# Miniprotein binders against q9bqp7, part 165

Target 1, 240 residues: q9bqp7
Amino acid sequence: VPQNWFPIFNPERSDKPNASDPSVPLKIPLQRNVIPSVTRVLQQTMTKQQVFLLERWKQRMILELGEDGFKEYTSNVFLQGKRFHEALESILSPQETLKERDENLLKSGYIESVQHILKDVSGVRALESAVQHETLNYIGLLDCVAEYQGKLCVIDWKTSEKPKPFIQSTFDNPLQVVAYMGAMNHDTNYSFQVQCGLIVVAYKDGSPAHPHFMDAELCSQYWTKWLLRLEEYTEKKKNQ
Below, E stands for the ipSAE of ESMFold2; O stands for the ipSAE of OpenDDE; V2 stands for 0.75 times the mean of E and O plus 0.25 times the DockQ between their complexes.

## First folded at step 17 (miniprotein)

Design V14 (at its last look DockQ between E and O 0.03; V2 from the best seeds 0.00; counts 0 for: pae O 8.2 > 1.5, placed apart)
Fold by ESMFold2, look of step 17:
Structure V14 (fold): chain B 240 residues (1-240), chain A 82 residues (1-82)
Amino acid sequence: as target 1 above (240 residues)
Amino acid sequence: SKIVVEVEIEAPSPELLESIVQWIEELAELHGGRVVDVRIEGNRARIRLELPTEELAEYFAWLVRMLLDLLGLRVEVRVERE
C-alpha cells in the first residue's frame, strides 16, 4: 500500500467533456523542468528481473546485428514510432495539420494495422498533450484522449515489429497510461477528467492491432501500483 | 467462473528460467492475478495462474508471448475458463 495515497479521479470534475467546445483537440506544450517524467520514473524503478531480461535481450540483438547494427536498428525503430505518432496526430486532427499531411506517413503498415480501431474512435479531445500532476510532482506527454466504443479514454499507441527494441516500455505500459490519466485529472489546463484507458499495439506488417481496454476499476488498481513506483523513485532521490 | 492461464517455458539456462518465472509472477500480481502452481524441471517450467477476468487473462497471455518472443524463447500460453 502507498504511504501517501492520492486519488486517481477528481471528484470536482465531470467525466463529460464540454460539448460546446468547437472540437479542436487540446495540445498543451511540454515545458522543460526539474520534476520527473512518467517514463523516467518507470525507467529508474525497474525491478532486478526487468533489468536482467532487458540486458539479455540487448545481448541477443548485438550478437545478431553487431554493436553498430543494433544502434542502427534502435534508431530506425524510434523513427518508425515517431512517424506513426505524427501520422495518427494528422489523421485525428480536423484542420490545418491535415492540409500539411505527408502522404508517405499515411502509407504504412502501422496505419493499416489500426484502421479497425480507428473506426471505433471519436470525440478527440487531446493529442500529443502535456500533463502535470502538481501535487504528486510528475509530468508526461499523453498520445490521445478520445472516445473508444463510447468510453472516453486516455489512449496510448504502441508500435511493434518483431523483435521490439525497447522491451522496457512494454513492461509497465498500464502504469504509464494511468499515470497520464491521474496527471490530466488534476491538471488545471484540463476542464474534464477521464476514467478509462486504452492501449493499442500496431504492427508493421498491417496485421490487426491489438487493443487493451482498461475500465475505471482496473485503472484504479494500476494507479495503486503507479503510486508505489513513484514513492520508490522519490526515496531514491532522497538517498542520491 | 474463474479464468486460468497456463504458461509453459523452455529456457537455455536455469538462471534465466528462474528470472523469467519470477518476472511472470510479478506480472500476474500487477494484473490482479495470483499464482496457483509452479513446476520447474531442468530448463522447463509450467506456471498455472488465476486472473480476475477473461480480458485481463488474454492481455496477460499476449504480453507473455510477445515479451518472451522478443527474447527468442519458446513459450506456450493457454487461457481457459474453469
Scores: ipSAE 0.205, ipTM 0.654, lowest interface PAE 4.6, mean pLDDT 81
Fold by OpenDDE base, look of step 17:
Structure V14 (fold): chain B 240 residues (1-240), chain A 82 residues (1-82)
Amino acid sequence: as target 1 above (240 residues)
Amino acid sequence: SKIVVEVEIEAPSPELLESIVQWIEELAELHGGRVVDVRIEGNRARIRLELPTEELAEYFAWLVRMLLDLLGLRVEVRVERE
């Protein structure tokens, strides 16, 4: 049980969009703070086993591809991820910003992969927007806040070359999503709250993306795990 | 005022670290930035990059963080105004 329990949901915020739904998605910049990011917290609190598995994988990849080959591979993975997120931002942004759509960004297997998910996405409220949890002292940059199948969600877009049909296969991604949810729900820059999360795993080959929907109950369960990771991080930093 | 993005990376191997450092350097150049300082110690690197605008620095910081996260690497990215 977390020593410092904090709720994921804010009882003072209504689920109903106030009539002033901004016609434009929020894009709050990340502020320069000594505050750890969600990603940092998760990375620093990985288990020894998780670290070992990642190290072993990377060593194998370097051995197979060579140094230059691995560099190229890494660069390609990064570039593909970047282009995918840029394309999604462009797609989900209001039409007035669409004049500069690089049509080349839309011609990707990842974009094809998520088309069936995008059909169910509406009411975009935030894109690439910073969240800060003032009490728990962490920050993050969320990909998207939108309605998925009529439910307001924090949506996190992931790229994969391997199928991830189960939410458990997304590793710490559920923790990241709930961390963003909890922060947003208590960030004064936002007038609304989210109760659901969505992890979308897009595939390079254009095969249908896997949506991993997280209801309020599942979010609450992962929130407890997130709080434990945050406490572990805080303890490690005090001892450094 | 110069805007500096500092990237701290921990990689599982020196070889991976070097590859990542080079990638970040190339990425910085593509965004109109330049590498100011690179320090490597074992499996850890600190890269300081100068970018022409705050907006580009923030974008670059976000991009690097996101991409390194996709690789499951330990990364800390900070934007500083010098």
Scores: ipSAE 0.013, ipTM 0.278, lowest interface PAE 8.2, mean pLDDT 84
ESMFold2 (binder alone), look of step 17: mean pLDDT 86; pTM 0.843

Design V2 (at its last look DockQ between E and O 0.56; V2 from the best seeds 0.00; counts 0 for: oily chain .226, pae O 6.0 > 1.5, SAP 77.099 > 70)
Fold by ESMFold2, look of step 17:
Structure V2 (fold): chain B 240 residues (1-240), chain A 82 residues (1-82)
Amino acid sequence: as target 1 above (240 residues)
Amino acid sequence: SKIVVEVEIEAPSPELLESIVWLIEELAELHGGRVVDVRIEGNRARIRLELPTEMLAWYFAWMVRMLLDFLGLRVEVRVERE
């Protein structure tokens, strides 16, 4: 149980977006500051056994690929993930404008993998947008806010391959989503709130992506766990 | 009915296997599941877990596959309705 509980939802906000249809989704710039990011909090509160297993994997990969081969492997997997997110941002733009993007950006097994999910996505409200929880003092960059099957969600897109630097998001992904949700719901840059989450795992070979829908009750359960991780982070920082 | 996830693991040593089993148990509890049965035979383990929904069970299965691929280990993960 966290010592200082804070609600994930804001009772002073409408549950529905503005009735007017915005032409362009929100894209609040992320600014570097002293406020910790969601991913930093989660990485700094990993268990010692998780850290140990991560280091064993790193050493195995370096032995198998060489140090330069390992750097190239992790860079390539990161680039594929980045291109996946860029392609999704382009596809989900309501302007439907592809501003001179490489056509190969949109040709990916990951993009094929999510096609059946994208059919159920509409009403995009934000893409690659910063969120800040002013009261709890953390910041993040969410992938997407849109309706999925009629419910407004924070949507997080994941590739099935992740290099070592991003393994945290694999284990703690639901906590990351609800942390972004809570921040957005209490961020003055946003006039609406979101009560649901969606995690979509895409596959490089184009196999149908797996969705994990998180309703408000499930989000509240994960929110409690996020608050514990944030509390743990804060205690570590105070103890220098 | 309950959703059951069955995980089969082979690790190069019993010590690593025990660490992985412990981590899978912790991940299951984090996501609202519980361990029903663990059988360890030499360097192999079979873990049977209950999870509250089929969507979460498939997401959990993906997480376990990623973990074991991350560690370079063989795994089979199955999701069954019981």
Scores: ipSAE 0.121, ipTM 0.602, lowest interface PAE 5.8, mean pLDDT 79
Fold by OpenDDE base, look of step 17:
Structure V2 (fold): chain B 240 residues (1-240), chain A 82 residues (1-82)
Amino acid sequence: as target 1 above (240 residues)
Amino acid sequence: SKIVVEVEIEAPSPELLESIVWLIEELAELHGGRVVDVRIEGNRARIRLELPTEMLAWYFAWMVRMLLDFLGLRVEVRVERE
């Protein structure tokens, strides 16, 4: 049980998404401060086994590609992910805020992969927006808040490259999503509450993306695990 | 009915296999599951995991498969209702 328990949901906020606010999606900038990001917390609290496996993989990749080749590979993976998120932001943004859609950004297997998911996405409330949990002292940048099949979700978009998907993108994604949910639900910059999460894994080959829906119950379960990770991080930092 | 995820893995070394088994166990716990049975034979392991929901079982199965494929391991993952 977390020592510093805090609810994921805010009882002061309505559980009903105010569906009717046709407002432009929020895009709150991430402020660089001493507050740890969700990503930082998760990375610093990986298990010894996870770290070991990642290091083994890294070593293997370096042996196969060389050091420079591995750097290039990593950079390319990162760039592909970034372009995918930029493309999604462009797609999900209202037409009035659409910067000149680089048509080239839309021509990707990842974008093709998520098309069937995008059909079920509506009511976009936030895109690439910062969240801060003031009490628990963490920040994050969430990809999207929108309705998926009529349910308001924090949506996290992930890219997978077969046969070598990025390993960090698979383990703690549910924790990341609930961390964003909990922060948003208690961030004063947001007037609404989310109760669901959605992880969408897009595939490079354009095969149908895999949606992982997280209901309120599952989110609550992962929230407890997130709190434990946050406590571990806090303790680790006190000892440094 | 219990939802069981069965993971069969072959690793290049026993040490790696053990590390993977531990990782899978921790991941199972993280997802509200539990390890029901672990059988290790040389460089091969069979892990049976109980998950609380079918959705979690499928997610877990997918996650483990993606992870192990990423590591270049031979893996078979099955989801069964018992």
Scores: ipSAE 0.018, ipTM 0.288, lowest interface PAE 6.0, mean pLDDT 84
ESMFold2 (binder alone), look of step 17: mean pLDDT 86; pTM 0.847

Design V3 (at its last look DockQ between E and O 0.02; V2 from the best seeds 0.00; counts 0 for: oily chain .311, pae E 10.8 > 1.5, SAP 87.414 > 70, placed apart)
Fold by ESMFold2, look of step 17:
Structure V3 (fold): chain B 240 residues (1-240), chain A 82 residues (1-82)
Amino acid sequence: as target 1 above (240 residues)
Amino acid sequence: SKIVVEVEIEAPSPELLESIVWLIEELAELMGGRVVDVRIEGNRARIRLELPTELLAWYFAWMVRMLLDFLGLRVEVRVERE
């Protein structure tokens, strides 16, 4: 249970935009700041057991691939993720697209993988947009806010090199979604709020992506866990 | 036919168990494998995976056994051709 609870939803906001549906999604610039990012909070509040297991895993991977091989592998995974996010932004906001870059960017198996999900996505309101929680003092960069099957969601796009149709989301991915949701709902740059989340796992080989929908009740449950992680982060920084 | 690996693990806490499951997912992905099913019941987990070759499946099984043994955790790993 967190020491200081704060609501994820803002009762003073509509979950439906009041303005005309603009053709261009909102993209708030990420600004350098001294307040922590969602990613930083989560990374610095991993349990000692998780840190130990990750270090052991790294040691084993380096044994198998060599140090340079491990570095190249991790760099390639990062690059594939970046290309996927760039392609999605191009698809959902055409003005960000270069002609030659569009063709190569759009040919990835990841884009094929999400096509059936994109059919259910409409009303894109934000893409690659910064959020800040003014009260809890954290910042993030969310992937997408759009309607999925009629429900406005914070959507997180995740890449995987192999199909994982029965795999649960990573431990921290649902926490990222709700942290972004809470920040957006209390950020003066946004005039609306979101009550649902969606995690989409896309596959490199083009296999159909798997969506994981999070309704408001589930989001509230994960929000409590996020508040505990943020509280833990704050206590660690106070004692340093 | 498919090369199937089944991993059964027991951990002293739910948070450690979750970390181990995550680690096994990462190892499988590295070796070109696919996690098919994950079931967690109390402090026990069962993970079902498919690997592209029998050699990689036995390599994966060896790595999982060595890693978990180093951590002092109970594990059973089976490799089957289905």
Scores: ipSAE 0.000, ipTM 0.183, lowest interface PAE 10.8, mean pLDDT 75
Fold by OpenDDE base, look of step 17:
Structure V3 (fold): chain B 240 residues (1-240), chain A 82 residues (1-82)
Amino acid sequence: as target 1 above (240 residues)
Amino acid sequence: SKIVVEVEIEAPSPELLESIVWLIEELAELMGGRVVDVRIEGNRARIRLELPTELLAWYFAWMVRMLLDFLGLRVEVRVERE
């Protein structure tokens, strides 16, 4: 049990999204400060086994691709991920963001992969927006807050070259989603509450993306795990 | 002791610079690091990153250098023990 328990949901906020769909999705800039990001907390609290597996994977990739090949691979993966997020932001933004829709950004296997998910996405309330949990003292940048199949969700878009059909295969992504949910639900910049999460794994080959829906119960379970990770992070920082 | 990687980048355009900064941030995050500071001045950026271990810091530095060199970008990468 977390020592510093805090609810994921804010009882002061109505579960019903106020009917005023903001005509424009919120995009609160991330202020870089001393406050740890969700990603930082998760990374610094990785198990020795997870670290070892990542290092082993890296070493293997270097052996297979060579050093330069691995760099190129890594670069391409990240570039593709970025382009995918930019394309999604452009698609989900009601206003033609002045960034010339590079039509080329929309021509990706990842975008094709998520088309069936996008059909069920509506009521976009936030895109690439910062969240801060003032009490628990962490920040994050969430990808999207929107309705998925009529349920308001924090949506996290992921790219993968390999199928991730199970939520367990998304590693710490569920923790990231609930961390964003909890922060948003207690961030004064937001007037609404989210009760659900959605992890969408998009595939490079355009195969149908896997949606991993997280209901309020599952979010609560992962929230407990998140709090434990946050406590571990805090303890590690005190000992440094 | 914190291990900090400082990456200085010059890109041919602000848009490309932003893209590269994002890439470096994501790479740091994947490696269990965090971005400590980002300063962008025109076509130049300075990114300070914390990595959990010296080995990861050196590896990150190496990866970033190779990545940016591959892209034909001017990069300076320093690993410092704070």
Scores: ipSAE 0.015, ipTM 0.267, lowest interface PAE 7.8, mean pLDDT 83
ESMFold2 (binder alone), look of step 17: mean pLDDT 86; pTM 0.843

Design V4 (at its last look DockQ between E and O 0.02; V2 from the best seeds 0.00; counts 0 for: oily chain .128, pae O 5.5 > 1.5, SAP 70.569 > 70, placed apart)
Fold by OpenDDE base, look of step 17:
Structure V4 (fold): chain B 240 residues (1-240), chain A 82 residues (1-82)
Amino acid sequence: as target 1 above (240 residues)
Amino acid sequence: SKIVVEVEIEAPSPELLESIVWLIEELAELHGGRVVDVRIEGNRARIRLELPTEELAEYFAWMVRMLLDFLGLRVEVRVERE
C-alpha cells in the first residue's frame, strides 16, 4: 500500500464539459524543471528483471545486426515513431488541417493502422500537452486527450513491430497513462478531468491497431502501482 | 552557432549504461553530430553532443528521449545554444 496515497480523480472537477468547448486543443508547453517526468520515474524504478531483459535484447540485436546496423535500426524506429506522432497531431489538430499537410507524413503503415481507432476519436481537448502534479511532484507530456467511443480518455499512441494484443504486453504504458491522468486531473491548467485511459498500439505494416481501453476501475488499480513506483523513486533519490 | 545537446542517463546496470552511451554516440554521429564530452559515474552518464543546427538538435533530443523512454531508461535531455 502506498504510504502517500493521493486520489487519481479530483472530486472538485465535474465530468461535464463546461460549455467552453475550446475549439482548439490545449497545448501547454513542458517547462524545464527539476521535477521528474513520469518517464523518468518509471525508468528508474524498473525491476532488475526488466533491465536484464532489455540488456539481453540489446545484446542479441547487436549480435544480429552489428553495431552499426543496430544504430540504424534504432534510429529508424525512433524516426518512424516521431513521424507517426507528428502525423497524428496534424490529423487531430483542427488548425493544422489548414496547413499543407505533408502528405508524406500521412503515408505510413502506422497511420493506416490507426484509421479504425481515429473514427471513434472525437472532441480533442489536448494534444502534446504538459501536465504537472503539484502535490506528488511529477510532470509529463501527454499525447492526446479526446473522447474515444464517447468516453473522455488520455490517449497514448505507441508504435510496435510486434503484436501487443494484451494490455499486460504494454509493460509500463498503463502506468504512464494513469500518471498523466492523475496529473491532469489535479493540474490547474485544465478545467476538466479524465476517468479513462486508452493505449493504442499502431503497427508498421498497417494491420489494425490494438486499442487497450482502461476504465475507471482499471485506472485506479494501475494508479496504486504508479504511486508505489513514485515512492520507490523518491526513496532512491534520497539515498543518492 | 553550435548547439549542444546534453543527455543525462541513469541505467539499472553499468553494462546497460555503457551500451546506451555507445548507442547515443553512434546516433549523434549518424545525425551529423559529434560527441564533445562523456562522463560516466556509476550507473549515470552525461553525454554532451554538438549538432550543426537547432532543428537537428531538437530532433536528436526528441529521438533520444523517445528511445530511452521506449527502453524504460531515465533520461534528461537539454538543448543549449553555445
Scores: ipSAE 0.019, ipTM 0.349, lowest interface PAE 5.5, mean pLDDT 84
Fold by ESMFold2, look of step 17:
Structure V4 (fold): chain B 240 residues (1-240), chain A 82 residues (1-82)
Amino acid sequence: as target 1 above (240 residues)
Amino acid sequence: SKIVVEVEIEAPSPELLESIVWLIEELAELHGGRVVDVRIEGNRARIRLELPTEELAEYFAWMVRMLLDFLGLRVEVRVERE
């Protein structure tokens, strides 16, 4: 039960962009380095069981690869994710950027994996855009806001290698999406709001991506869990 | 009528098994689910859960399979309408 409940949706705001809004997706620069990010909050509030299993995995990988091998592996997974997001931002941009695109950026199994999802995505409103919740004091960088099958969503793109090496992202994905949604819905840089979320997990081998659609009711349930994690984080920082 | 997920796990130690069972319970609660029954015998566990929709149950099953594969462990997950 959160001590300081706050609504995820903003009743003063419309779900629909008006005709005076620019046609280019928003890309608000990330600021406020002194307040916590969504990912920092989630990282710092992992359960004891999650920490134990992550540590077990790390020790197995270090034993197999050595410390330098593990660092290289971790960096490669991060780079693959970053390139996937860069490719998606380029693909979803309404600008003519094909001539300036890295030709190898678009040739990945992850991009093949999401093609069937991208057919259902339209009306892109924001790409790689910062959000801030000034009342609850957290920031984030959302991947995409667009319509999916006619519903305006915060869309989060994830890469998957099987097994996935970063256990936190598996447990935290829905909370991350609703935290971005809540921040966006109360951020004065945005004139509209969203009520739905979409998590898309792409596969390196090009297998069809797995989507998880989150309607308004489900988002509200996850929002309650996010508020608890944020409260836990705040209490930990008071005791530092 | 409920959507039921049955999870069967084998782990190399009781300590690891208990940690995984706790994580699955946490994951279920995150997605609006409820643990109905947990049976543990040696290095094997069977967990019976209820989730509010078939879509959530299938997403949950996918996440459990991915998590256990990540850990290098055997798991069987079934989604049933009851």
Scores: ipSAE 0.247, ipTM 0.673, lowest interface PAE 4.6, mean pLDDT 81
ESMFold2 (binder alone), look of step 17: mean pLDDT 86; pTM 0.852

Design V5 (at its last look DockQ between E and O 0.02; V2 from the best seeds 0.00; counts 0 for: oily chain .143, pae O 7.5 > 1.5, SAP 80.066 > 70, placed apart)
Fold by ESMFold2, look of step 17:
Structure V5 (fold): chain B 240 residues (1-240), chain A 82 residues (1-82)
Amino acid sequence: as target 1 above (240 residues)
Amino acid sequence: SKIVVEVEIEAPSPELLESIVKFIEWLAELHGGRVVDVRIEGNRARIRLELPTEELAWYFAWMVRMLLDFLGLRVEVRVERE
């Protein structure tokens, strides 16, 4: 069990937004400092199994593409993910000034892939917004907070293509979501909280996206595992 | 009802297969699952898992398919309600 247990939910906060809250989604700027990010914690606490498979993936990619080809492939995957997130931020923003969006952002199989999910998304409260857990001492940058089928969620958007690169944080996505959730629920920049999570996997070919809804009970189960990873990270840094 | 996931894998070597089986076992444990049965014959493995919810089982199956298809392995994944 984690030595420094802490609750994921804040009992003094509501999951329902105040009617007088601003209608523009929050976008808290990320401040880079000495406290670790969620992605850094997860990257530094990979298991032997994760490391082995990641190295196997890299070896195969380099064999197929050459070293320079692998670098270009990795850069393109990152750019595609970034463009997808930019497109989603533009689509989900209620501001008219954000209706002027790049045509290439919208010419994506990934955007087609998520259309059936987006029809169930409403009440956007935050987009590309920083979160900080001051007690547990970590930060993150969440993709979206919005209602999905009437439940307020931290929503994480992921891309998938064939061949899908084995990006080292892929299997830890539920931990990433709950870490953001816990940070947001205890961040003074936010006046509300969330109890649910949603991971949406979009496909490059436009096939319907795969949603993975995480209710409060499931989020609590993953939260315990996140705390163990954070504890492991902290122990490693103490010994450096 | 319980949710069962069956994973059938063929790998080019027994050592790679063993590493993949260990990864799948780790991934199941991460998601609160239980490994029910593991059968390994040569370069083939069959893994039977129980997961706590149907939503988790489909997400788990997606992750396994994504990984193993990418590595070029022959994979079948089934999600069953028993």
Scores: ipSAE 0.326, ipTM 0.710, lowest interface PAE 3.4, mean pLDDT 81
Fold by OpenDDE base, look of step 17:
Structure V5 (fold): chain B 240 residues (1-240), chain A 82 residues (1-82)
Amino acid sequence: as target 1 above (240 residues)
Amino acid sequence: SKIVVEVEIEAPSPELLESIVKFIEWLAELHGGRVVDVRIEGNRARIRLELPTEELAWYFAWMVRMLLDFLGLRVEVRVERE
């Protein structure tokens, strides 16, 4: 049990959007402070096994591609991921007129992959928006808050070259999602609450993306795990 | 002594710059580093990263340079002992 237990859900907030919710998705800028990001917390609290697996993967990739090849690969993966997020932001943003450069962004296998998911996405509340948990003292940048199949979710978009049909194959992504949920639910910049998470794994080849829906119960379970990771991070930093 | 990698980048767009900054931050953290300072001015950013060892700092610097050069971005990378 976490020593510093805090609820993921805010009882003072309603799940229903107030009629006063802006029609425009929120985009709160990330303020880079001494406050750790969700990503940092997760990375710094990786298990020895996770670290080992990543190192092994890296070494294998370097052996296969060479050092330069691995760099190119990493760069390409990153660029593709970035372009994908930019394209999604453009698609989900009502105000963004697709500029000519945006047309090329839309012609990706990843965008094709998520088309069936996007059909079920509506009521976009936030895009690329910063969240801060003041009490637990962490920040993050969430990809999207929207309704998926009528349920308000924090949506996290991921790119993969390999199928990830199970949520377990997404590593710490569920923790990231619930961390964003918990922060948003207690961030004063937001007037609403989220109870669900969604991880969408998009594929480069345009094959149908895998949606990993997280209901409130599953979110609560991962929230406990997140709190433990946050505590571990805090302890690690005190010892440094 | 802290080893700091300073990365200066110029990107063709602010959006690309922001993404690159996030990526570099992610990479630094992945390698056991931390971001100590980020300054963004228009299409230019300066990122200062602390890494646990000099070897990692040099590796990181090399990696970032290679990645950003591949992207056709103007990059300057410096490794400093603080």
Scores: ipSAE 0.016, ipTM 0.274, lowest interface PAE 7.5, mean pLDDT 84
ESMFold2 (binder alone), look of step 17: mean pLDDT 86; pTM 0.849

